# Designs tried in a protein design chat: VHH binders against Actin patches distal protein 1 (APD1). Part 1

All scores and structures are predictions.

Target 1, 316 residues: Actin patches distal protein 1 (APD1), of Saccharomyces cerevisiae (p38281)
Amino acid sequence: MAFLNIFKQKRGDEASQLSAKGREEISQSIKICKSDDAANEHSCSGDCKTEIEEGEQAFAKLKIEHETPLLNSSKTPKIHFVVPTSQIDWQHDACLEDPKSVQYKISQWCDKNSAKFSNVGTGKTLNCAVSSLPKDIMDIDVMRGTKNNVLILPYFIWLNDLRSDDVEATLDGLVPDLLDENISREKLLETRPNVAVARERAFVFICSHTTRDKRCGITAPYLKKVFDSKLQEHGLYRDNSDYRAEGVKIAFVNHVGGHKFAANVQIYLRNPNTLIWLGRVTPTIVPSIVEHLIVPEEPTLPFPEKVRCIKKYQSW
Positions, changes and structure headers below are counted from each chain's first letter, unless a header gives other numbers; Kabat numbers aren't used for antibody chains.
ipSAE, averaged over its two directions, is called F for ESMFold2-Fast, E for ESMFold2 and O for OpenDDE. V2 adds 0.75 times the mean of E and O to 0.25 times the DockQ between the complexes of E and O.
Where letters were taken out, [cut] stands.
The coordinates of atoms that the task and the answers printed are left out; those that the model quotes come from them. Centres of patches stay.

## First folded at step 6 (VHH; framework vhh_8cml_1)

Design s1 (from i7 with D99G)
Fold by ESMFold2-Fast, scan of step 6:
Structure s1 (fold): chain B 316 residues (1-316), chain A 126 residues (1-126)
Amino acid sequence: as target 1 above (316 residues)
Amino acid sequence: EVQLVESGGGLVQPGGSLRLSCAASGFTFSSYAMGWFRQAPGQEREFVALISWSGDSTDYSDSAKGRFTISRDNAKNTVYLQMNSLKPEDTGVYFCAAGLEYYWGDYFNPAEYDYWGQGTQVTVSS
């Protein structure tokens, strides 16, 4: 297996695509690791090494686009709604599959209100995604999709018990207050008993939407295995039943665009409040991402050439 | 099989009007944003207009604002571009495009679109 040699060559080629200006742009949001510090130093052994090897074999069979510079190939949202479905794949339309669902009503609200928050020609800044995060299987309305708990990023809050019929009225009230920099978390929560703090240190979302693109479906499970193993080594892994604060939740999300740059990984850090969206993520680089970006109190970024977009938000 | 079929192009004098249509099949039309792009000889494809999946949001290139109107009929799986006050610089092949990536990417970029038609020729000459 020549994966190490192939990895070294492709990494060198990709690094050369990031301009000095692009590197400086990224450095405004996060400190960049020296390339020597990031490359393979934190590779795992035992089961984790086997997971990386199996993943690299699966990735080698896929045609991934390596020629296009990634920086600014996506845009950071002002608000990202993440809806739990307990599913790891969705129909082609994902959020728009069922007009009676919470995610459909949120997507419709985002579309109707996008002009208030987006610049012409730069994409829209209000986004809705479905995820493999757990939904309450004991609630019949949740199982039918007409009620759910919705994660709101980058604010790290849960909007609980949201009914599809209430989406417009609820978001019309909540979203202006979220975007008002003069309104504190305490003040926002004061009159909203269904809004709760998300206590995770980070959320890691891997695009797994197989129905939309097979590369996403094939790559995502292999990345998740390596992320899970490395997070477990640090005591940060949380499964669906683990509610302890200051851990990391890793979940699958529906198609977010740019499937030719698989794998796509969106990392939200609570402190400092930052979105790092990476493309061309491979099993081999996951240990370095965990060790340098997710685990430290002061994160540093390995592989800046893999950044699609990055934004440091105001801490709450 | 996904298909986008443009129609309604032709030859028109400056100041004239044309209505382009794009008939879609093979995908869930009502879940896609629909865009119009044009390409003049020797030039790259450039953005003209966008309509969101629901029809509640539209956007236009600076050159199209006030002259062109994009609309859609989800029951007929069709998107339209009404073009008024046509100018010689509007000459080109007009393409219909479908995409869901406009929320995360730059929808002026043709690479953000999933499906494309073959185009219809618009010629504005005096």
Scores: ipSAE 0.429, ipTM 0.752, lowest interface PAE 2.3, mean pLDDT 85

Design s10 (from i7 with L100F)
Fold by ESMFold2-Fast, scan of step 6:
Structure s10 (fold): chain B 316 residues (1-316), chain A 126 residues (1-126)
Amino acid sequence: as target 1 above (316 residues)
Amino acid sequence: EVQLVESGGGLVQPGGSLRLSCAASGFTFSSYAMGWFRQAPGQEREFVALISWSGDSTDYSDSAKGRFTISRDNAKNTVYLQMNSLKPEDTGVYFCAADFEYYWGDYFNPAEYDYWGQGTQVTVSS
């Protein structure tokens, strides 16, 4: 009850920060659900309820910035490369830690090539991140960081067995084809044996980069516990060894900026192909996010006042 | 302690040149994009130029294109702005700034930058 009253009060204050124009902008990408539906219709049972209570106690001790409107405080990428590390925290520079690594070579390629694939004046749109997604511990080159499988979003594909020294040649060939609306997914896969479909319904990335900001390190594990429990209720939870299709992978990612708006959560939906990036995510709102945004075949957005950026991509 | 220290400003006649330097300390310089901003009296800070962490990409404001060149020396933890064909309109305080996540945010926006120098005065007058 106390949590519900505090939640409703905080939500009312934040909702006032989202303009009618901002709400209409969001509506171009996704249908917004009613606030009463989002706040009152979803409950957790068993472990989920306990995890929300524990998480809210941890969040109450943190100073989070609540005054700044969130919409357009970040930007959506054309391509987001996500590199598995099996780690939940990284050194300060994450992707740039080791010049011999796949993530370093991808970051370097993105830097060199962003201007070529962006419209004049749109800035840089190619991004690389490391994640807690599992890497193959049986492969010595993978363990050294010089070979990996790379998730490419929003395309929901895996670029498998990518070696550091092959990054430039591989991406020089692949990326123009990915951005060409005249090349179908089927055609792209026919010519590329090392490219496979990612069969997950959604990926949920929570910033956990403690080395960059302790608030992210504190908040991310509590959010993951609630997401995991709620997804288990729906049979959608997938652990690191579970490759069944149509599930949801929750993973931690390195620093994405805006740590004052903790927690930061990036949600990629495969169908319709959409990125929803949320700030100020708390344990209390996670069940509503799962129930309205992730589980339904026709997603609706709860808490539009928490959107930092959103984009509905072209289906393929 | 993070510090960015600008130098090389001064008084120059129209058509002249200046080379600004920014010495960085207290953070991993080679992992940050570096930008130059300027502020004229009574105006807001405006973007001038950016160089990526690797040095492989640069971007410039329309007013700087063709006249200014940004460069960096990661071994010396220094970023430079070579300013040619200076005009009275280029007068202002020039600030060095560092941004780790320039690709997630709008690097034309001063609020996106993690660290700032104190500025160096550039005056273009006859």
Scores: ipSAE 0.558, ipTM 0.811, lowest interface PAE 2.0, mean pLDDT 86

Design s11 (from i7 with E101D)
Fold by ESMFold2-Fast, scan of step 6:
Structure s11 (fold): chain B 316 residues (1-316), chain A 126 residues (1-126)
Amino acid sequence: as target 1 above (316 residues)
Amino acid sequence: EVQLVESGGGLVQPGGSLRLSCAASGFTFSSYAMGWFRQAPGQEREFVALISWSGDSTDYSDSAKGRFTISRDNAKNTVYLQMNSLKPEDTGVYFCAADLDYYWGDYFNPAEYDYWGQGTQVTVSS
């Protein structure tokens, strides 16, 4: 009860930080929920209710920055490479820990080629992240980090069996075709047997990089428990052994900047193809995010004041 | 203990050159993008130049393009700013800054940077 009153007060304060121009900017990418709809979020029962209560207690102890407006405090990537590690925490520099790894070679390629594909100064960029998504523990090269399957967003494709020594040649060929609006998904896959469609309806990435910031490590597990419980209610939860299409994968990712705005959550929707990056996400608002943004065929955004950046990508 | 120590500032005449250095310690320098900012009295810190962790990518403010060159030596944990064709408008305190996650944020915004030096004074006057 008490945490609901605190939530309502905090939401009122944060909502005042989002300008009319900012709301209009967000509305170009996604329909915003009416305040009444978002405030009347669907409640959890049993374990879900307990998970929200425990999470709110943990969050109450953290020093989170609440004064700064969030919109445009981050930028949307043109391409986001997500590398499975099966880990929930990483060394301080994550992708750069091992120079022989696939993620190091991708990060190096992104750095070398950023000017070719990015806007001048700011805006669109090429990003590499590591994640808790599972890697093939039966493959010795995968275990060593020199071979992996790489998720490429916002395109919702897997680049399978990518070797670290082949990263430059592979991405030199693939990335220009991905960014060419005249090349369809069908044509892209036609000549590339190692590229497969990612069949998930959405990916949800929660920053858990404890080594970079303890707030990320403390907040991420509590948010994941609530996301998992709500997705299970809708039949959308997929564990590591469940390959059914049209589900949602929740994963932890390395540091994405702005740890003062914990928790940071990046939501990629396949249809319509959209990135919604949220800051100051709490256990209390997760049910509303699932019910309004993830579950519906036509998503709506319940907390626009929590958007760090948003982009509706070209339909594929 | 993280430190960024700028050096190489001074007084030069219009059209002159200066090379600024920033020596870094206490963090994994080779993993960070390094930026230069400047601030004139009573004004906000403004972006001058950025170099990526590997040195393969650079960016410059419109006022710096064609006149300034940013470079780094990861073996020496040092970033440099070579300033040519200096103008009176280039006068200010020049700050070195480090940003690990520059691809995710707005690196023109000083608030996005993790570590800052104390600055070195550059004066362009006759």
Scores: ipSAE 0.574, ipTM 0.819, lowest interface PAE 1.8, mean pLDDT 86

Design s12 (from i7 with E101Q)
Fold by ESMFold2-Fast, scan of step 6:
Structure s12 (fold): chain B 316 residues (1-316), chain A 126 residues (1-126)
Amino acid sequence: as target 1 above (316 residues)
Amino acid sequence: EVQLVESGGGLVQPGGSLRLSCAASGFTFSSYAMGWFRQAPGQEREFVALISWSGDSTDYSDSAKGRFTISRDNAKNTVYLQMNSLKPEDTGVYFCAADLQYYWGDYFNPAEYDYWGQGTQVTVSS
């Protein structure tokens, strides 16, 4: 109970960091939970309770920065490419580890083409990340990194069988069509047999990049255990062999910046199409996140003081 | 031990040119975006220019556009700022900075940068 009392006190301290203007900004993208509702959903029993207790003990040993307001400490992408590696840790810059890899070629393409998709002074909005999502271990080109399936968010599509040598030509054609609001999903898929809909309700990405920061590596597995247990209670958990639609995939991702705000969690909801990026996520608040943000058809946001950035995208 | 060492500053008359260099050591230079910031007397550090890890992408402050060019040589672990058509308003200490998270962060914000040099003075006066 000691950690629950500490949680309540820290929650009050953090809530004071979110300005009225910041709360209004968040409310433009998602409805915020009433404080009482969010607090009531933070507890659980059985395996979930044990996992929270183990995680809180691990988190208590870490130096995490609690003073800086989180809102706008990161930016939302126009496109986020997520490359499966089956790994939970990577080299210092994970996407740049191997110049022959699909993720290297995507990162290079994003870098080269950033100016085409942003107005002068608006910054870079095309991002590539690697993830623990499974890659096909039976394919030699996939194993060597020169071929992969790439998840494209916030569009909830898979670009399948992408070869590193084909990245430039493929993305030169695909990305302008993705960003064109006059092109429907049906029309985009019509001429692209290698593009398929991602049928998940949500993706949850937890930063686990130990090589860049030990806090990410220590926190991410504990958070995933609590997410997995809570999603299993709702029948939404999907392992790597489960292809059922309308479930939730939890995966680890490479460094996303702001490691001092561990744990960092990026949540993509398909409907309404929204990115919610949270910092300072602890095991204790995971049940509330699942119950209020992920499970309902009308999501509501608990702990708005933990939002680093948020964006509601156009549905497609 | 990470080091960023700036050079090439000096006194120049209005309309003149200077080329700043920043030599980097102690980290994987080719994986970092490199930025230039400046600080005038009594002012906060302000963004001047950025170059991505590969060199394929650059960005400039409104005051630098058309006059300054940022470039890098990954084989030499060096980033450069070529400054043309210098104005008295360009006077300040110029700092080199390194950022790994520039795709997700606000690279106009000095607080986002991992590593900083000590600066080199640029004075534009007759």
Scores: ipSAE 0.473, ipTM 0.764, lowest interface PAE 2.3, mean pLDDT 85

Design s13 (from i7 with E101S)
Fold by ESMFold2-Fast, scan of step 6:
Structure s13 (fold): chain B 316 residues (1-316), chain A 126 residues (1-126)
Amino acid sequence: as target 1 above (316 residues)
Amino acid sequence: EVQLVESGGGLVQPGGSLRLSCAASGFTFSSYAMGWFRQAPGQEREFVALISWSGDSTDYSDSAKGRFTISRDNAKNTVYLQMNSLKPEDTGVYFCAADLSYYWGDYFNPAEYDYWGQGTQVTVSS
């Protein structure tokens, strides 16, 4: 707890960066916690306390940018494709490394089609990311990168067995239906045997792209340890072999921009369907994030001054 | 080593045209969005134009829209800015910049760019 006074001073400075208008913007998507409630849960005991202390020591050595207001420093995605790689770090260009890969073809499709979908759906961008989520190591095409299962957020669906050569035709058919508010989830799935529901209550993505920025690689493992411990306390932790519904998956993702605001954490809640993208996340605030944002059926947001972007999507 | 080298600047009369080039080396050019920024004397750097990594998407500042065209040649690791109908207020140093993360960031913010050239002077006067 030696760092507690420093933490409280830094948080006070950051809180002053969030304007009344910014707080009102956030409140359109999620209820904000009372400051006292959030602060009460920024520590834990036993192994969790040791993990926080170790993490804070590692974070203290890093040059993190604390002066720039975070709100609207990133764009909310209309669709976020997340490609499993089983890796926790990637080559510098991540999704664009191999032109034959599923993630390259999805990235190319997103770039080509961004203007076409600019006036439909909720959010601004079409994005592709790679993640540490597990890929099927028994499938040779999956191991080569030319076939994969792709998580599609904020829709909480898996597009299974997608081949790189089929990406354009598949997404040309699927994406207009995903963005059409008149097409129900049931209707979308009834004609698509390769589309399945993702049954997690939440996905938490921590930027770990060490090759792109060392701060991401240093911070991500410390945050994951605290998230794992806190989720285990609530019975929400799921490892790669645990398929029980209503749990939380924590995974690493490639570079998401704004590495100067490490650590970057993207939290997708299924109900209500919401993206909360946080910057400057430290081990000390992870327990509060889990307790107030992830665990409750009606989430509330601690540390609104750490929001880079937030969006409440249509219930699905 | 990463390098961005601008060229094509110069002195031109109002209503004239210039084509700026930016030659890139030392990084995977085809993976980066490329932007043009300018800085007038005594002012901060401002956004002019953006082109996506593939070249399929472009964006322009209000002042550049309809007059300037950004393009790229990924085989030659070069981005271009064709400037037509130049005005005295277009005078400034023009900078080339590269941003891998433009999809998630605010691409009109110079602070979001990873690599910068040294700039090329454009002067519009009679």
Scores: ipSAE 0.498, ipTM 0.784, lowest interface PAE 2.4, mean pLDDT 86

Design s15 (from i7 with Y102F)
Fold by ESMFold2-Fast, scan of step 6:
Parts: structure tokens; sequence; C-alpha cells
Structure s15 (fold): chain B 316 residues (1-316), chain A 126 residues (1-126)
């Protein structure tokens, strides 16, 4: 097919953009697949194959930037706060829509405290995002935005029942302990009844912020379909009603910058504790990502030329 | 109708001072980090200074540290760059830029910014 020929050519060009130094940098965090292994292993079949074909047709119509090397085009956070909204799109300003909201107060706290927790030369490392993860629609304060459960990555914990008025005091106490290498998860949780372990083996976030950039809105649903189908084949798929442990949650997130590199996908693995942030993700490469990076106990990275940033965090 | 309009540029002698202003309209100014970039003839745009959406966080290029101060007035939708102890090397067109997601990207990279002004000329010459 024309798609495969173009894909092979573009992939070869992108691989040429990843320097030996860049490959070595990535190798500090994760083992890289041999390119032949990534290209030849694991195809999608049945409905999944149809979803890939439909997605590739949609992607072919989009102007995506292919010239710029991706590595270090984004930064890894020390802490990533993910706020459930049940929405798949947001106002242009996302977290900053409502000054009374939990996500606004977290964003404000991150801005005020970024310098306090940054190592010399590391810049801004405390990030807040909104997501399509489900919020409790039966709770009036949650519906008003003044109370929520907040996912804290890469720690794989939920900070439950956080009120916007309590954000400052709560994070002032919690965050120094999270960043202290000498404090275990058990010790962290023993005095915090509102903090619970997130039992997912991985979170996959796809940028879908249509209001910010239509490419994100167009690409994200097609990628999610392929991820969902492949995860279902492995028994790892979890919908919004499925709370079984050791599965994978796919969710949409607000704008993460670099929309010209659509699609943007952030993958958090629990063990080993790693963020892999990919750009230029297409439906065709999703099966390889699932099979090599998400499913195995010892993950390996296909398509290292698509890495925007990567970090292996401390074991939790 | 997003607009960023720079003003305050001009010709100054070495050791002089200038205060640049950037008036913003057509977007939620208070949600954006605001940056200043400059471009000398035949050169790429280079980072000068950044201020976060709340004003609580700033960053400066090595050449600007100790001489320039960035500030903002969210009630007036305006960002400022106070430039002291100006040198001939500071000569260039100064651009105002807006970045919504500066924590995720490399804010030293002009390509990460959402909105740009047309620029104001600063010339430091005797």
Amino acid sequence: as target 1 above (316 residues)
Amino acid sequence: EVQLVESGGGLVQPGGSLRLSCAASGFTFSSYAMGWFRQAPGQEREFVALISWSGDSTDYSDSAKGRFTISRDNAKNTVYLQMNSLKPEDTGVYFCAADLEFYWGDYFNPAEYDYWGQGTQVTVSS
C-alpha cells in the first residue's frame, strides 16, 4: 500500500533525526527495540485493522510537522497532577477556566512553588492537566468544580476529596514528602486517609484539546480506538465503570504543547516507573507500542525517534 | 482578533535605559505566560525573559540577568520589560510572545509560543 511505502520512507527520515547521543540518552531510561523487531512484529487484525485503516485516512489529510527532531521538544515533570473532568474537550485555557476550581488552585500552587522544588538548571517541573477521566457527577461540589479526586503521577496515587480551599495546605504538606527519596509509599499513606494507591499498571494520555488545535481533536479518537482494541485483546482494557486493578486506562488530556507534532501521547508505566512521551503517533504504530512498551513486564521502546521526552523515575 | 502590540523602543546611548510595553487583546491574558524575544539582523530570534501567568515566576537569559526586569499587570493586559545598563549587543527588534503551556515545552524555543507581536526596534549606539 501507498501508506506503508510513505510510512517506511518517513520513518527512515525520522530515524535519521535521532542522533547517537540522543539514542544513548533514551537508553538511560529504557531498552530500545531493534528497528526490524518493531517493524515486523505484531499486526492488528479484524476490527482493529479496519480502525487503523480509517485512522490513517484521517491522518493523511492533516499537516503534521515532520522536519524537527523530537527529542527534548518537551520536559518531564517531577509531578504531574491530572484532574478528572469527564470532558473530552475544554475551554482554551483548560485548568484556568474557573478560579474557584481545584485545577485552578493546583495550577496556581504549581506556579508559586516550581522554583522551590526545581533542581538548579531544571526549570519548571510541576504540571497540572485536566482529563476525560470520570468525575463523581453525583457530588454537587464536584459538579461545581470546588472538590475533586486528583491523580498524582508518576507516584500512581489518588488524592481524594480535595477541596479547592484546601489545595495550598494539602500540597504544602504532601509534595515535600513525595519528593523525599527517604519516605516510602507506606509511610506517606499512614497519616493520609484521603490518599489511595492508583492500581492501574499504566495510564495513556492522548491530547484531544480540539479548542486549542483541531489536529489534536481529529487524531486522538482514532488513536484511542486502536489502543482500546489492542488492550482488549490482552485483557487490559478498562472503561470508566471498570475499577479492576492491573489494567490500563486510556484518557484524553488538554493541550500539552507541540500540537504540530500530533498525535501527542504520554504513557506512564507503574513498574518500572517511567514516563514515555511520544509525538507523531499514528494508528499504524499503536499495536507495536502496546505489544512492546505496555504489555511486557520488561518494557522495550519501539520508534525511539518519536520520543519527545522520557524519564525513569524512582521505584515507588 | 488576537493582538500583541509592543511599544517603548528607540535609540539610546550605551548605559541607558528603556521600558518596553506589550499591550494584549483578544485572549485571556491572565492565563498565559508572557515572554520577550529579540532578533538582531541576520540572526535567529533569541529568548530574553519570561513571566508566568500569575507573575510569581520569572526567568531570564544569561545576558539579561541583573540588567532586565520583566513584570506584568493582569488588570491592564500588559507585560513590561525594564532594560537597564544597555549595551550595543542589546540592539535588535524586541518581540512580545504568549505561551499557554510553557511548563510542558521549551520556552526558550520561539516555536512553542502561541501568539506574537510585530516587534519594536531597540538601537543602542552612540
Scores: ipSAE 0.384, ipTM 0.719, lowest interface PAE 2.6, mean pLDDT 85

Design s16 (from i7 with Y102L)
Fold by ESMFold2-Fast, scan of step 6:
Structure s16 (fold): chain B 316 residues (1-316), chain A 126 residues (1-126)
Amino acid sequence: as target 1 above (316 residues)
Amino acid sequence: EVQLVESGGGLVQPGGSLRLSCAASGFTFSSYAMGWFRQAPGQEREFVALISWSGDSTDYSDSAKGRFTISRDNAKNTVYLQMNSLKPEDTGVYFCAADLELYWGDYFNPAEYDYWGQGTQVTVSS
């Protein structure tokens, strides 16, 4: 159990990096867990325990930056577009590899329009990422990258059958309506047959972009194994062929910056509608994250010192 | 081999102008956001200006707004900083920096950038 001793030592050091003001800031979006040893309250099956041990051995050899406070080392988007690729790694340029692709056109649209939709100074508002979420391998245009289904967070909707050539016109119409708090979900979907509700209770994205940083490639698979096992214990795990509502999907995403803080995990909760972005995530803390943050109807946050950014969005 | 090579620095009197250039090689320049930072003696590296990968978005530090203009030429793999109405406090080493996925990070933070040039000296003095 050497890894638990190392975890406890690092946990104490990292906790001291979160200021009282930072803790208060986080508390505006989510209740912080009361338990000092939240990780110790939760056990997992024998397989989960083995996966944690294997993962910690892999993590122990990596040079991860532990000295810098994490809070506000990243920024929350107003809209996050997530494009399925069925890949777990991408070329260095990820979204910008192919100018004819849906993700390229979305990235270009986001760049052109980010300042227009920013209500708080300059800064990013609209983000596009590629993911390991499944794409329709039977559709030739999808395989070529010129057509795809796009997940839109934090709104928990799918924009289906989006073609590269239609991105500008589609997003010019859709995005103002998404940002209008007076437009209900039902009203938004009324005339948009290609927009469907994403019925997952949560999405968990782990940075796996090995081409950008090997720590992402090494850490992401080990974290996914522990997440998968723990979610299976709760009946919440969904593989690529499982479309049942109210489950959790774990997927890999391209580089999100801050690879020195590996592993990077972005957690989107549907109710309450919240993004929790964590750095320095290790296999040992995954069970506590699942038990306190993902499973409960009223989530609480373990390890607030690992928050890079957090935002509670308005329900719709 | 990734390289960013700054040029155009020099000595100029207060109120003068300089145009800095940064020539990039060894990466897909058109996919990267490009920034300019400066560092005065005994101080930390500070943000000056940013231009997005497409050129559609720019941002400036408060001290640079209205005086400096950032631009890029993707065909020539070059980013420029036009500096007008220079002041003695603009003195420092000016660095060119590149970042692929700027939309997630704080682009005022030099630690967010993937690649850096060696810098070019700008001195504003009589």
Scores: ipSAE 0.359, ipTM 0.704, lowest interface PAE 2.9, mean pLDDT 84

Design s17 (from i7 with Y102V)
Fold by ESMFold2-Fast, scan of step 6:
Structure s17 (fold): chain B 316 residues (1-316), chain A 126 residues (1-126)
Amino acid sequence: as target 1 above (316 residues)
Amino acid sequence: EVQLVESGGGLVQPGGSLRLSCAASGFTFSSYAMGWFRQAPGQEREFVALISWSGDSTDYSDSAKGRFTISRDNAKNTVYLQMNSLKPEDTGVYFCAADLEVYWGDYFNPAEYDYWGQGTQVTVSS
């Protein structure tokens, strides 16, 4: 296979960029697969095979940076706020486009409070992103952007009915408790009727922000097709109207930096509570990612040379 | 058209001070983090200082910390670098840079930045 042969050669070149120290660092958060097992796995037939072939054709036309080692090219978040928009692309400024919006107020709160939480909890940053996750189109304030339900990762909770005017007071109260290792999830939810558990086993975010970089817009839909097909094989696929627990939600997110390393994929696993952020993700490696990292009860990492950052958080 | 225009460079004696300015146009300045980088002859560009889009967060290289102060005026679309206690090692071309999503990446790496100025020369010599 032409694409597989090209992939194997590039895979060997990239693997040589990951140092022994870097491999040891990754191993502190997740067990690494044997590279032969990951590279030689026969993944899918029918529609999935066709989707991989179509995607590889699209990827072959793109100029992607392959020389730079990826590990530590991004920062692990302490808290990642994910705001539903039902959109797959956004204006250039994404979260900062509308000062009246929930995402603007969250971004402002994150910037203001970054130093306050610098030495607290696991991870480095407070981040807000917009996503293709569905918003309530029947609510006029939601449609105006002044009210929303916000996914809070890595905590796997929804902060429901959050109004832009209430963001500062709400987060001032909630975030210190989230970062306090002595406060259980049960205790956190005790007095907060607008906070609910997110029951997905994993979230997969693919950067699709076409307005920021064409490569993100081109690569993201092809990766999503392969992820969707593999998740359907395991009964884990959930579309926007499917509310069943213990599945996997795949969504598009705005620009997360490092578009030269397209495609960028952020994978949040609920148990064990882990963020795996990958760069240079191609359609050919998606089946291996699903089979080894997402599906098993004890995840293992294929292609550690593609890790931009990784962090194992405290499970609730 | 996006433009970043640096000014305020010059020749100064060791121990002296300079204030650099960077005037921005052609993009929504108030949404962008702004950084200063410098480049000595024959060397790569190195990080000096960063200020967040709102101005509420700053970061500095170890060599700049305690001597340099970055600030911004969003109403004037301008970022500043106040440089005190200048040393001969501070000599170089100083560049202004803009990045929209600085907190996801390694903002010490010049390759992460969206827009760049042409630079202004700072020479510290006696």
Scores: ipSAE 0.510, ipTM 0.791, lowest interface PAE 2.0, mean pLDDT 86

